# VHH binders against L-malyl-CoA/beta-methylmalyl-CoA lyase (citE1), part 26

Target 1, 346 residues: L-malyl-CoA/beta-methylmalyl-CoA lyase (citE1), of Haloarcula marismortui (q5v463)
Amino acid sequence: MTRLCRTFQTAPAAIPNDNSAKFLVSGLTSKGFQAPDWLVPDIEDGTAPSMKDEAVDNIIEHIPDHADDFAGDILPRVEWAYDDANARERGIEQVTRLAEAVGEELDGFVFPKVGRLDDVRDAAGVIADAERDAGLPEGTLEMAIILETAPGRSDLREICQYATDSRLSGLVFGPVDYTAELGGRTLDGERPRWDGLLEALSNETSAADIVAIGGPFDQLFHERAGVTYYNAEGYADQVAYEATIGIDGSWSLHPKQTEQANRIHMPTVEEMERDLHKIESFNEAKREGTGAVVVDGQMVDEATYKNFANTVKTVRAIDETHPAQTEAYYDDDLLARARDVELIFG
Below, E stands for the ipSAE of ESMFold2; O stands for the ipSAE of ESMFold2 at other seeds; V2 stands for 0.75 times the mean of E and O plus 0.25 times the DockQ between their complexes.

## First folded at step 12 (VHH; framework vhh_7pa5_2)

Design q3 (from j3 with Y103W; at its last look DockQ between E and O 0.62; V2 from the best seeds 0.57)
Fold by ESMFold2, look of step 12:
Structure q3 (fold): chain B 346 residues (1-346), chain A 125 residues (1-125)
Amino acid sequence: as target 1 above (346 residues)
Amino acid sequence: QVQLVESGGGMVQPGGSLRLSCAASGFTFSSYEMSWVRRAPGKGPEWVSYISESGGSTSYADSVKGRFTISRDNAKNTLYLQMNSLKPEDTALYYCARGFTVWYRGTYRYGMDVWGQGTQVTVSS
């Protein structure tokens, strides 16, 4: 995967506070491993109904001051719902206003609660119209969607096929709304993780070469004797599972979650050394004209080689966007090898 | 390395005053809400007070309102608790704690992710 998205951090664009843009500005000014790959200024569920106009105003006011210094992508989440024409109407207005006012500073939009493929095409059309009206080149603004409805899940394959030739670049799982629409309930205090959906999401987005992102982790705290503290290990467990099954990134509600997810989605030094060694050994055997290639007792075919190459591609993507992170995380020699090695099978 | 170090505890008589300090290091202090928590002998922890990043918003447990004042000096990376009109019931180990705050699904959700070893306050005749 060439598109980097280890983290999808939603930041409410307006909250009931004397500084209503508090979380938006915190995201825009994030540093180090707390900087998300995708920052999502949130007009939708992160903003109260009475504050939607203020949320748009805050984005317009603050994005230009910070976008040039923000290394990742910025994609506001607008209002939308396949079954609510009023929500779609408000979303159209939000996309139109934002593209006109700050479209050169944005990378795209996130649409929640999408339905079947036709609804996804309609959302893409809203962006296309807004680009044209704002004088932006075609394709400047990409689209991500939240997969959180029964119709959306039913059309997952078709939606991903559409993505291969469109502005749709990412699918994000929304477990709370998905569970509610299916009539799911919490028993024994636990909500299912929907592992089967996540596996399907990983599969279909991989077939389309677009980004898959897991859902938020809302079991934020442990409580002991009336004192509440952050559930760091629970979030780390969810992110590790997502990484294991090929989900590209994780949803974050807070800079500390962003740091955890950024690190977990980053290859370890051991993984990098292992996979570089196998790639380098394969390349040397091929240069020497050796026939069948076995490296360290393992037959290396194209599929196996691509697994090793994915590690290097991931590090290169992080390095291109966040060289300070890779330079802090890897030794200079190891990083130089990752930057230079030839990837025969990409 | 994130650290919170409390000081200023001791023995006082009922009606007396103490000022607790909490020195913060290893993080950007001014970016975090802070709280004081106490643990009385034989009891579980009890939240005492909260202060926002700038110091502009504060709140207190009912048991200490009007007697305790939380404050902060962001230039010195220090949190304070001024305790006046102390009662024997205020005897406890006092901790400062760093906040973890999100706005999620229409509400603030607040918890703590770092605290120190505490400083003992004993109020007795």
Scores: ipSAE 0.594, ipTM 0.786, lowest interface PAE 1.3, mean pLDDT 90
Fold by ESMFold2 at other seeds, look of step 12:
Structure q3 (fold): chain B 346 residues (1-346), chain A 125 residues (1-125)
Amino acid sequence: as target 1 above (346 residues)
Amino acid sequence: QVQLVESGGGMVQPGGSLRLSCAASGFTFSSYEMSWVRRAPGKGPEWVSYISESGGSTSYADSVKGRFTISRDNAKNTLYLQMNSLKPEDTALYYCARGFTVWYRGTYRYGMDVWGQGTQVTVSS
């Protein structure tokens, strides 16, 4: 099944504050529905240019203290840009330092602003070199890429095909840089949502069995009657739309957004009941020997069965990583059925 | 259900002190930054003070700095505001609020997600 990533939470690895690691540590110690599936310590756009070295230092200092207790995956976003050799050089140094110092605690890296397939291969090579130099087994560190350039979009299918047998495990949409590169316009304060890109992203990543992640929601606040408050409904609407078109996860800038996205990306109680019932019915029919469900070693409904199985596999993945979330979200009996049912065909 | 319930308000003379409490329920209190906001009669809301999730970072509006102290007890799910040297200008309905702060694209951005019902503080002779 596709790797679990309902939430891709970026956390600046250094900020101008007495405790420059404040957001990094907050992410590493997150609990309940605020715990992201992927925590992304952000050296790139989340950290000021003058603080990039401090950001790397903070990751090295704090990851060992918290990684054993953090249930999700940890993938720092390093510097990179297909058209900027200096950014690539800084990214190479960041990957090298992090893999050497804390590579056993990390799950991979996120590369922004990738270009065509060759640039993606170059980024993967940076990780491979860093693994080797750090003495880590091949494949220890995975890669996610931010799709936010015209060349990257042009090679989307090729990049996803490359992912099929490589360390590339996820593609993330970056709408701000993508809009700027294509010469898109912001009208009435709204950027294009790029629905066609999101549909293609969902399609191509599904074909490659890798994760698709939507872009950040930065319309964070609105004002009414003299008060400023968080635009919770706007974020929920974007996450729901992403889920509707088959995007696996959503970008989060804050634990509240992580909580919203984690909940919205859960299979609903109705979906669980429906799909469990169909699996249980199929399994019973097979035990009783009805030929309608099995013909010549192939299921008459094998493709349909796999759809039902995906729901259960998703809940099991969440349950294994975050049992407190599944136990709070589902009735005890329903969850027990999801945990116990035999999946004859995955 | 997420709830914030303020208490400890009342009437005091200028120069007096009060301690406000805010009981939080329905969410993991220690995971959220918190603020106090006040609304004076006939005026719009005014942010008063902020405290980080752990309590390690605080900030105050200039009008209360040095006189008010925000604190929290995460084991008791309670936010506090110690108000000393009270002035008639501090008369207001005081709310606790669950905060939302992010560092994004080179700047702090802040707003609030959840509010209490408020507790009245009146400073007069």
Scores: ipSAE 0.511, ipTM 0.708, lowest interface PAE 1.4, mean pLDDT 89
ESMFold2 (binder alone), look of step 12: mean pLDDT 87; pTM 0.856

Design q4 (from j3 with G99S; at its last look DockQ between E and O 0.87; V2 from the best seeds 0.66)
Fold by ESMFold2 at other seeds, look of step 12:
Structure q4 (fold): chain B 346 residues (1-346), chain A 125 residues (1-125)
Amino acid sequence: as target 1 above (346 residues)
Amino acid sequence: QVQLVESGGGMVQPGGSLRLSCAASGFTFSSYEMSWVRRAPGKGPEWVSYISESGGSTSYADSVKGRFTISRDNAKNTLYLQMNSLKPEDTALYYCARSFTVYYRGTYRYGMDVWGQGTQVTVSS
């Protein structure tokens, strides 16, 4: 796995509260399984129109205080829309201000509502200009986009091909705006799942070796007898489905969802024990000069070995970024084997 | 394992007082809003009170306002409910609950995700 993103946690960068940065700071100070792989300070839909400037100010003020202690990546979501020049103008200003003020602390930007490939190239150009103006090395700031427009969906393959040799490192599904643009409807508070889009997203991002991230789950709570309770099972079901079809990560609206998604996207103890055993046995046989090996009744060739190696590579990526999570999830002996085993075929 | 354990319930005469405690473990207590909920005999659950993460903001059901006080000690991972001027209608199983708030697309949304086993409060009539 080239880039780790089990969780894409948006955190409103300004809210109507005496402490308008409350959720931004909560994200920046998250610990354990509540720490997302990507924290997304949200200037766009997470922040009211009247508070966009305050959102930028909050990011500039608070990032330096916490970024050194934050293990994941920090990628603000700025304003943008392929069909709204004013939104693009505000987004350009936001990228420019943030790169100048805190660009060395950021990992990139998230652009919503992108259109066809040319619009994606324009967004990448905004980042490139901001790097130059801020004196940052070329390629310092990466880009993720939200696939949520008809033109974007139409150019999905071309956009992913562009990503192969560019700063574009991830595509995120945005079901609310996608449904609205296609003229779809929300019935009983539930949007279509868009299985065809999710499958295409998984396919095309895999071909480009970049990450795919599912959309938010907003059926957050159920009400029973005047008491409102969290819909933990509903979110877990969506994350599990996304993992099943090869979506790399899940959108989170709160550290509680981040904890669920981080755990669900971990290789299980059983998967790790199985795959480590296969790798260790294969390595022993291969060092003795033999070819393909039968382990537990299964032929293991180079292609099959790489599948087992992916499990270890995933755990190593999580361990490098969040050792507290892997140490809590796996017992000491299993984790030590994952850290130490030689990956002959990568 | 996330756990909430209530204590301090018992039998008391009308007009009396009790102090409930809720010991929290398995999570960062100071990062979560907390609530008290009660279930009277033959009734469904009823929200009683709420307290913010820092303890700076509180709210109460009309039926207990002025008589009950919610508080928390984040250093001890403990939530409290001081109940004064108790009435027979306060007889219930009292639960503490962990909750969280999401700000999503311009609105606050709130709900509870962890509950204790409850502590019985009985006010003799």
Scores: ipSAE 0.606, ipTM 0.780, lowest interface PAE 1.3, mean pLDDT 90
Fold by ESMFold2, look of step 12:
Structure q4 (fold): chain B 346 residues (1-346), chain A 125 residues (1-125)
Amino acid sequence: as target 1 above (346 residues)
Amino acid sequence: QVQLVESGGGMVQPGGSLRLSCAASGFTFSSYEMSWVRRAPGKGPEWVSYISESGGSTSYADSVKGRFTISRDNAKNTLYLQMNSLKPEDTALYYCARSFTVYYRGTYRYGMDVWGQGTQVTVSS
């Protein structure tokens, strides 16, 4: 709630194509509901080993042209692995180059395959060193990590506690690498949902007031008779589940997924109408000297009010970043009420 | 409401030609890759052709390569399929489809999310 990330969209920073920056630029120029809250130019698993330098070059070339017009945050995913010093060395070089060349246009970095808390501290140190060397104010570049290793899961609580006074602002689940590291199996074509991990992730990140982001949904298509069909309902089901258990955002592999996740993570018109009515009624009762009021058969007190206020705060956060989305989703009258209502209890 | 409407089908003798059109509405046409898909009587769908957002890159199924040409007019939100040297095996219901590509973990993944009702093409003496 304190930081907006309905969508975490990875975009390969280089692909084997005449226009190797195609998906990076598509993300940077996204419009409407296809605009992610976090765009993640992907140097790591999204880019072939032979193209890592080209991926960095593409980010440096294209970010300055688009960053001022991109409403969300831009956080490249660099190479890293707690158990691979060569991967960490390449990641350090990538962070250093990017901070120097485009650090004022970036919002931070995403580190994959982190280990225990000490490894997370090491990654944060890499950003701090790069900030200093680039002449950026301390704290300019934030950090998100991908929770996808057994050691990382083991230290989840400690990592989130570290986040309360650090640049670490988000944790992202990586189910493919997590399943592989645990020696897990994909039976009958179904990867485990890891519900226990997701619930712990929601809990510990909420305690630290940072964002939790679910893992990618890579069952993108069904195929029959040589024709492939987009699996819209499968993704929607995963995003809805994540929202239900308090995961703040969802991983997107394509603007089509971003559009679905952005919408699912918004309060519905019915929810907003209901909650605004209850807030407005309570505010009137409070001005008349009572601390509680019955609205539609429900007593509204301070604790209940705060639940309704969270709906309005969510809409306001989206509206500040993406007014075109809220203006398209809510009618003018409803949106004006959400913008204007006084939140007596926050 | 996203909508694709095909037209231009009909009956033609072997060796003849037809030009199919697909009118797109309810979305930014120039931002999407497009495809043609066909379904022969009693059979499942078969991919026919693909065109990139700008029209600069095209691809064809082996069965139609050299005979069919896909094109698009982004100013008019219209997709086309020029079909020449038609054969009886080209008889099918032809669909216009909106498609997209994902590059994920080293591979291109591709699929369609919207298509129309189709237009019938019948090739018979």
Scores: ipSAE 0.583, ipTM 0.777, lowest interface PAE 1.4, mean pLDDT 90
ESMFold2 (binder alone), look of step 12: mean pLDDT 87; pTM 0.853

Design q5 (from j3 with M112L; at its last look DockQ between E and O 0.87; V2 from the best seeds 0.74)
Fold by ESMFold2 at other seeds, look of step 12:
Structure q5 (fold): chain B 346 residues (1-346), chain A 125 residues (1-125)
Amino acid sequence: as target 1 above (346 residues)
Amino acid sequence: QVQLVESGGGMVQPGGSLRLSCAASGFTFSSYEMSWVRRAPGKGPEWVSYISESGGSTSYADSVKGRFTISRDNAKNTLYLQMNSLKPEDTALYYCARGFTVYYRGTYRYGLDVWGQGTQVTVSS
């Protein structure tokens, strides 16, 4: 699809360390499959309250040095909350400062804890005002929101409908704050799965042709005999589940998670071989004047063909942004076929 | 591909010294915290030592403090463990391990995500 976001990687913009920008710079200089589609310099929950100003300063200092070499999109997460005027005031200042200082290098902003549609419109207005004040063309900076409040969930459909002709380009699930606001329980370390929300999110964002992104996976570790190990399989399972129900991308807290999610959200070699074969066979049959087209015992019509074509379009979108990833993931012959095949039905 | 290869183990008498090395490849070594972990015969793994990305911060298990020194050479992509005043209870398979570190919701969270195959250290009379 048009807006690529296999991975939404938050990177704390300031941390308690002698190099407070280390995670931000790590994200900006990421290579290979550790490069996220969306890098999210995080001023909000990723940065301690006493370090918010330093986080903004770090973004302003480091973005210009690295943005030209970063292939993905850069969207800082600012402070915001539909029910906290002080958080909204801090977020407005953060958007304003960042748009003025580095707005030409940014792709947009992420707003957490949004409320009903009117609150989402207010957040979009903050971006519009900041664009104007910074001398940026209208629509330069996009918006993503975190769906993590009861009012936001209640207006999900209306918010997605608003997105069809606005700067809103993505919705991200925030399970920690959502569970807390609803008074949900975390029994024995198990947070509610919120499958109904995720299915609704997938549905409504698909109807609006914008991206849906799953929530963070924070069950990061297993312990065995006093040694702590990364829970790679748990994250992979969550990402695979999200892909199964039509969520476009996954939240990442670390370059390793970004690599896992980037790979899981790519068509496999087997899927690409299968779908290319069906497209190529269909195209040959059409050229030879065969009336009905049957491939591998299945009647192929325009709707079925479009499913095969979607695999190729997905790979082309990744290839446009990250040719090094597609060149490493697919062999030369397979990738050349994906790049070259004629898509009769688009 | 990501690899960690330990070397420098061997047999040594009590009170002796060994220096372990770990050659790293397939990733940006200087971006990762590193650790040594050991597994004594018949026991589970035990964390031994930790070093930050720059080498500026180190820590040690109580059982090895004052005797072991962790260091790294980021230009050579190599991690080291200097082991002095070795005791029979230091006998173990020693692993080099790569850190997985996150700062999430105000808290550092730590674990290991890649290991080497280990190098044997045997301290016996």
Scores: ipSAE 0.700, ipTM 0.857, lowest interface PAE 0.9, mean pLDDT 91
Fold by ESMFold2, look of step 12:
Structure q5 (fold): chain B 346 residues (1-346), chain A 125 residues (1-125)
Amino acid sequence: as target 1 above (346 residues)
Amino acid sequence: QVQLVESGGGMVQPGGSLRLSCAASGFTFSSYEMSWVRRAPGKGPEWVSYISESGGSTSYADSVKGRFTISRDNAKNTLYLQMNSLKPEDTALYYCARGFTVYYRGTYRYGLDVWGQGTQVTVSS
């Protein structure tokens, strides 16, 4: 079954504010289409260096209050870097503290700035040690990594192969740190999009049946005559592009972005009607013993059928986690067909 | 369904006062920061004032500081702008606007995502 992650929403776990947990709690209490599939309480880049301990304290304090009512997954981003032993030491402490205090409430951890495969294995080992020390069953806590280093990109295939039989569930692109590490330039004020990386990411994660998640969109606002406006269309365009090339989910910096990405990553009514028609027609032909099936003027084989089935599987995954979203988005009859249709080939 | 409806504009003499109101609907008002923005004849938009979700933090453009007061009543889903000591240069269409803040890599970023139709304020003799 496809792991659901239309949205990877980072929420700073501590900010310089009278209510330092403001964004963490906002994420944990999100409603409707603003609820992310993965909430990422952010100890790393989302939290100032002087507030890292407060960030951990906030997660421990607030997760138990909200986790049972939160439909998605909760995976804090801890400190880590393949080339900085002090960052790794702080990350180990953060994982250890969080697993002990709230490990039953968490779904896993996100590790930034991973290096080659051995560094990824070391990060997985940190989780395994923390599980054991906290008395949690093996495999309780999953792992996602941020692909944002030259060594990580170099080992992308090997890392994804490792994921097929490990706790590694997803890879996330980090364009800011990746560009900086490669010595990339922001010519004409634009950071490279790194399309080659995104295509490879989509390919290798698909081969491993894990999720691929695009990088953050930080051109958040337009400025005109001293007034600042939200750049809704820019984010929507990035999310649509990511969906087009087979990236499973999008990074969100705020519930407003989460709502946009959640909706864009849902199959449209038109796609659903089309793919259900093709599945239903194929199933009828098989029940009648016809053999070859032609739908809309083209022969349908097992591989083509599986593409139609993936649409239904995606909707079923969303429906299982967020039935209020699917019930609001699809007509009752269409949703009933998606729930009920037999998927002869998976 | 998100809607902001301004009211309270009108014609006043220099030195006069007006109180603008903005009725909000279609969203959880108390969860959003709010602003007033104005557009004078022949000019681009100008940010006027900001208020946090709870009303605990406010800020003002230098041109209106000490004369204008932003406030909100979260129980009534209403934003207010009290404008005192009005000047001819305050003549503008005043918009109520919803915004939000992102904290990203050590920096607060704030911007507007919804605004109303505006209410006209004219200050003239």
Scores: ipSAE 0.697, ipTM 0.855, lowest interface PAE 1.0, mean pLDDT 91
ESMFold2 (binder alone), look of step 12: mean pLDDT 88; pTM 0.860

Design q6 (from k2 with G99A; at its last look DockQ between E and O 0.78; V2 from the best seeds 0.66)
Fold by ESMFold2, look of step 12:
Structure q6 (fold): chain B 346 residues (1-346), chain A 125 residues (1-125)
Amino acid sequence: as target 1 above (346 residues)
Amino acid sequence: QVQLVESGGGMVQPGGSLRLSCAASGFTFSQYEMSWVRRAPGKGPEWVSYISESGGSTSYADSVKGRFTISRDNAKNTLYLQMNSLKPEDTALYYCARAFTVYYRGTYRYGMDVWGQGTQVTVSS
């Protein structure tokens, strides 16, 4: 894994409330397993049309107070749409204002509703112009996009190829706008999961060595007899599926979802104990010079070893960014073994 | 680690009063909305009342309006339900519940994620 992104938490940057920055500040001050790897102050769909300027003001006001203590990355989602020049104009202004005021504290920007590759290049150019105008070194600010349009899906491969030599570091799926643009339907209250898109997203981002992030899970609550319950199992199921097919991170709408997704994208204690034992046994057998390496009655080749190694690499990536999480989750002995074991094969 | 423990239930005559308490631990109580839910014999759960993080906003099911009052003491991590003019139909197991709100696509959405064990209220006939 080249970049940690277990969670992509959007936080409305302004809401219709006396404390309009409530969710933004909650995200910025999150702790423990509720701290997202990517916090996304949301000017776009998370903020009402009449409050976009207030959203920008809130980000400028609150980021400097909290960024030093926030371990993850901060990437605001600005307005953009491949087919709406006015939305693009507002997004350009938002990027420009934010880069000037707080660009040293931000890690990048998220662009929604991108079109074909040329539209993605245009969005990257907006960031480049903003860096220059703000006096920031070229490449300081990264870019993520939301893949949620038919033209964007059509150019998925080309967009990912562009990413190998650009500031584009992540692609995020947006199922609501994607379904709407294709004329899709929500039958029996359920939107298509778009498994084919997610599998293609995993494939093409892996080829480009950038991150893939799944879409929001908005079936948040069950209602029964007037009582509303959080749908914890539904979210966990979506996150587990995403992890299974190689999606690097999951979209979160609330710290509760962030905690679930952070943990699900993290190796379990059982997985780590198992895979460390396999690695350690393989390493010992290799050093003793046997002609074949057998661990627990099975022949272990380089490909099988790589699966064990992926577990350790994942834990090391989390440990580098969030040592308090790994230290709380794993006992000292297990974590020390994960930190120290030699990975003979990648 | 997250726990909600209800107390204060018991048996009362119609027209009587009870005060329920809910002790919260394992989370930052003042950052969460809270609710009371009840389950009468042979029935599913029924929402009773809601209170915001600060206690500044409350709401009630029609069946209890004017008779029940929800409150909270954030310094003591405690939620309360004052129940007056009790009726036989109020007989139920009463649960304290933690809740949260999401703002998504222009809408506030709300639901409960943690529950207590309940305290029995019986209004004798």
Scores: ipSAE 0.669, ipTM 0.833, lowest interface PAE 1.2, mean pLDDT 90
Fold by ESMFold2 at other seeds, look of step 12:
Structure q6 (fold): chain B 346 residues (1-346), chain A 125 residues (1-125)
Amino acid sequence: as target 1 above (346 residues)
Amino acid sequence: QVQLVESGGGMVQPGGSLRLSCAASGFTFSQYEMSWVRRAPGKGPEWVSYISESGGSTSYADSVKGRFTISRDNAKNTLYLQMNSLKPEDTALYYCARAFTVYYRGTYRYGMDVWGQGTQVTVSS
């Protein structure tokens, strides 16, 4: 079962504002479809260099007040870079401080700018050391990494193999730093989507049974005549593409994007109705001594059943974490069928 | 669910005053930046004014500066636009807009994501 992460919402842990924790608290108190599966308090690129200590202080101050009411996972993004010893030193300090002060309320950490497998192992060691020093059971704090360097991309398979039985639970694409490191260019105001990377990411993380998360969509606004408008369609298109190729989740820079991505990564009512009917028909045919049924022009057999079972498994995973979302999205009868149907295969 | 409802528009003589209100619901008003935008007959939208979450920072289009004042009452979830010394060219449908704001790579990125239906302001003799 792949860990649930439709949405990876970064929230700057400190910003230039009278309320420097504004976005952190907004994420922690999010409701309905604006609640991300993973909230990522962001010490790294989301927080100015002069405010990194304040960012850590804000996380320590605000997480305990809200974690019990937050249904998703909380994984701060710390500083790190495979080629920068000072960044690694700051990241070690940040993980150590956070694990000691609020490690019981956190679910893990996100490491940016990782290099080859050895660098990923080093990052995992930082978490392991911090767990021991904080008195937490081994494996309490998980790890996600951002795949955004040439060495990281080169070792993608090896990193995913390492993840198969370790604290590494997710890989996230970082297109801005990746494009810069490869010497890529932005043409017509748009960065390459890096479809080959995304497809490889989906493949290798699926082989390791961990989550794949797409990169941020930073073409947030259209501008004309001095008026700026949110680019809802552009984000929806990126999320839909990611879902199509088997990327488990999408990066969100704001609760509005989280709502869009949560919904797009969720089976539609039509998909649920179709797939439940096919599962139910197959289960009845199995009881009657046949292994295949034709429903609406499609044969349902053991080989195709698993596709329909995946739909139900996805809804069940969302329902376990966010029952308010599934109860709002599906009618009572449909949701009850999804909760109760026997999954003979898969 | 998120709603912005404008009111306070009407007909006024040149040189007159109006105060527009915008009632906000369905979100934490005090955590969002707000703007007024207007659409004159036969024209596209024009930005009018901006206000920060606390009300401590404001800005205005050159065409209204010195005549219009944006304000907010966070306890009442209400945005205001005081419009003085009104001119015929201020005739427009006035919209309240919520800003979608991201702090990303060291800068604020800003744009509007929620709109009301507008309130009509007509300045004529």
Scores: ipSAE 0.570, ipTM 0.773, lowest interface PAE 1.5, mean pLDDT 90
ESMFold2 (binder alone), look of step 12: mean pLDDT 87; pTM 0.859

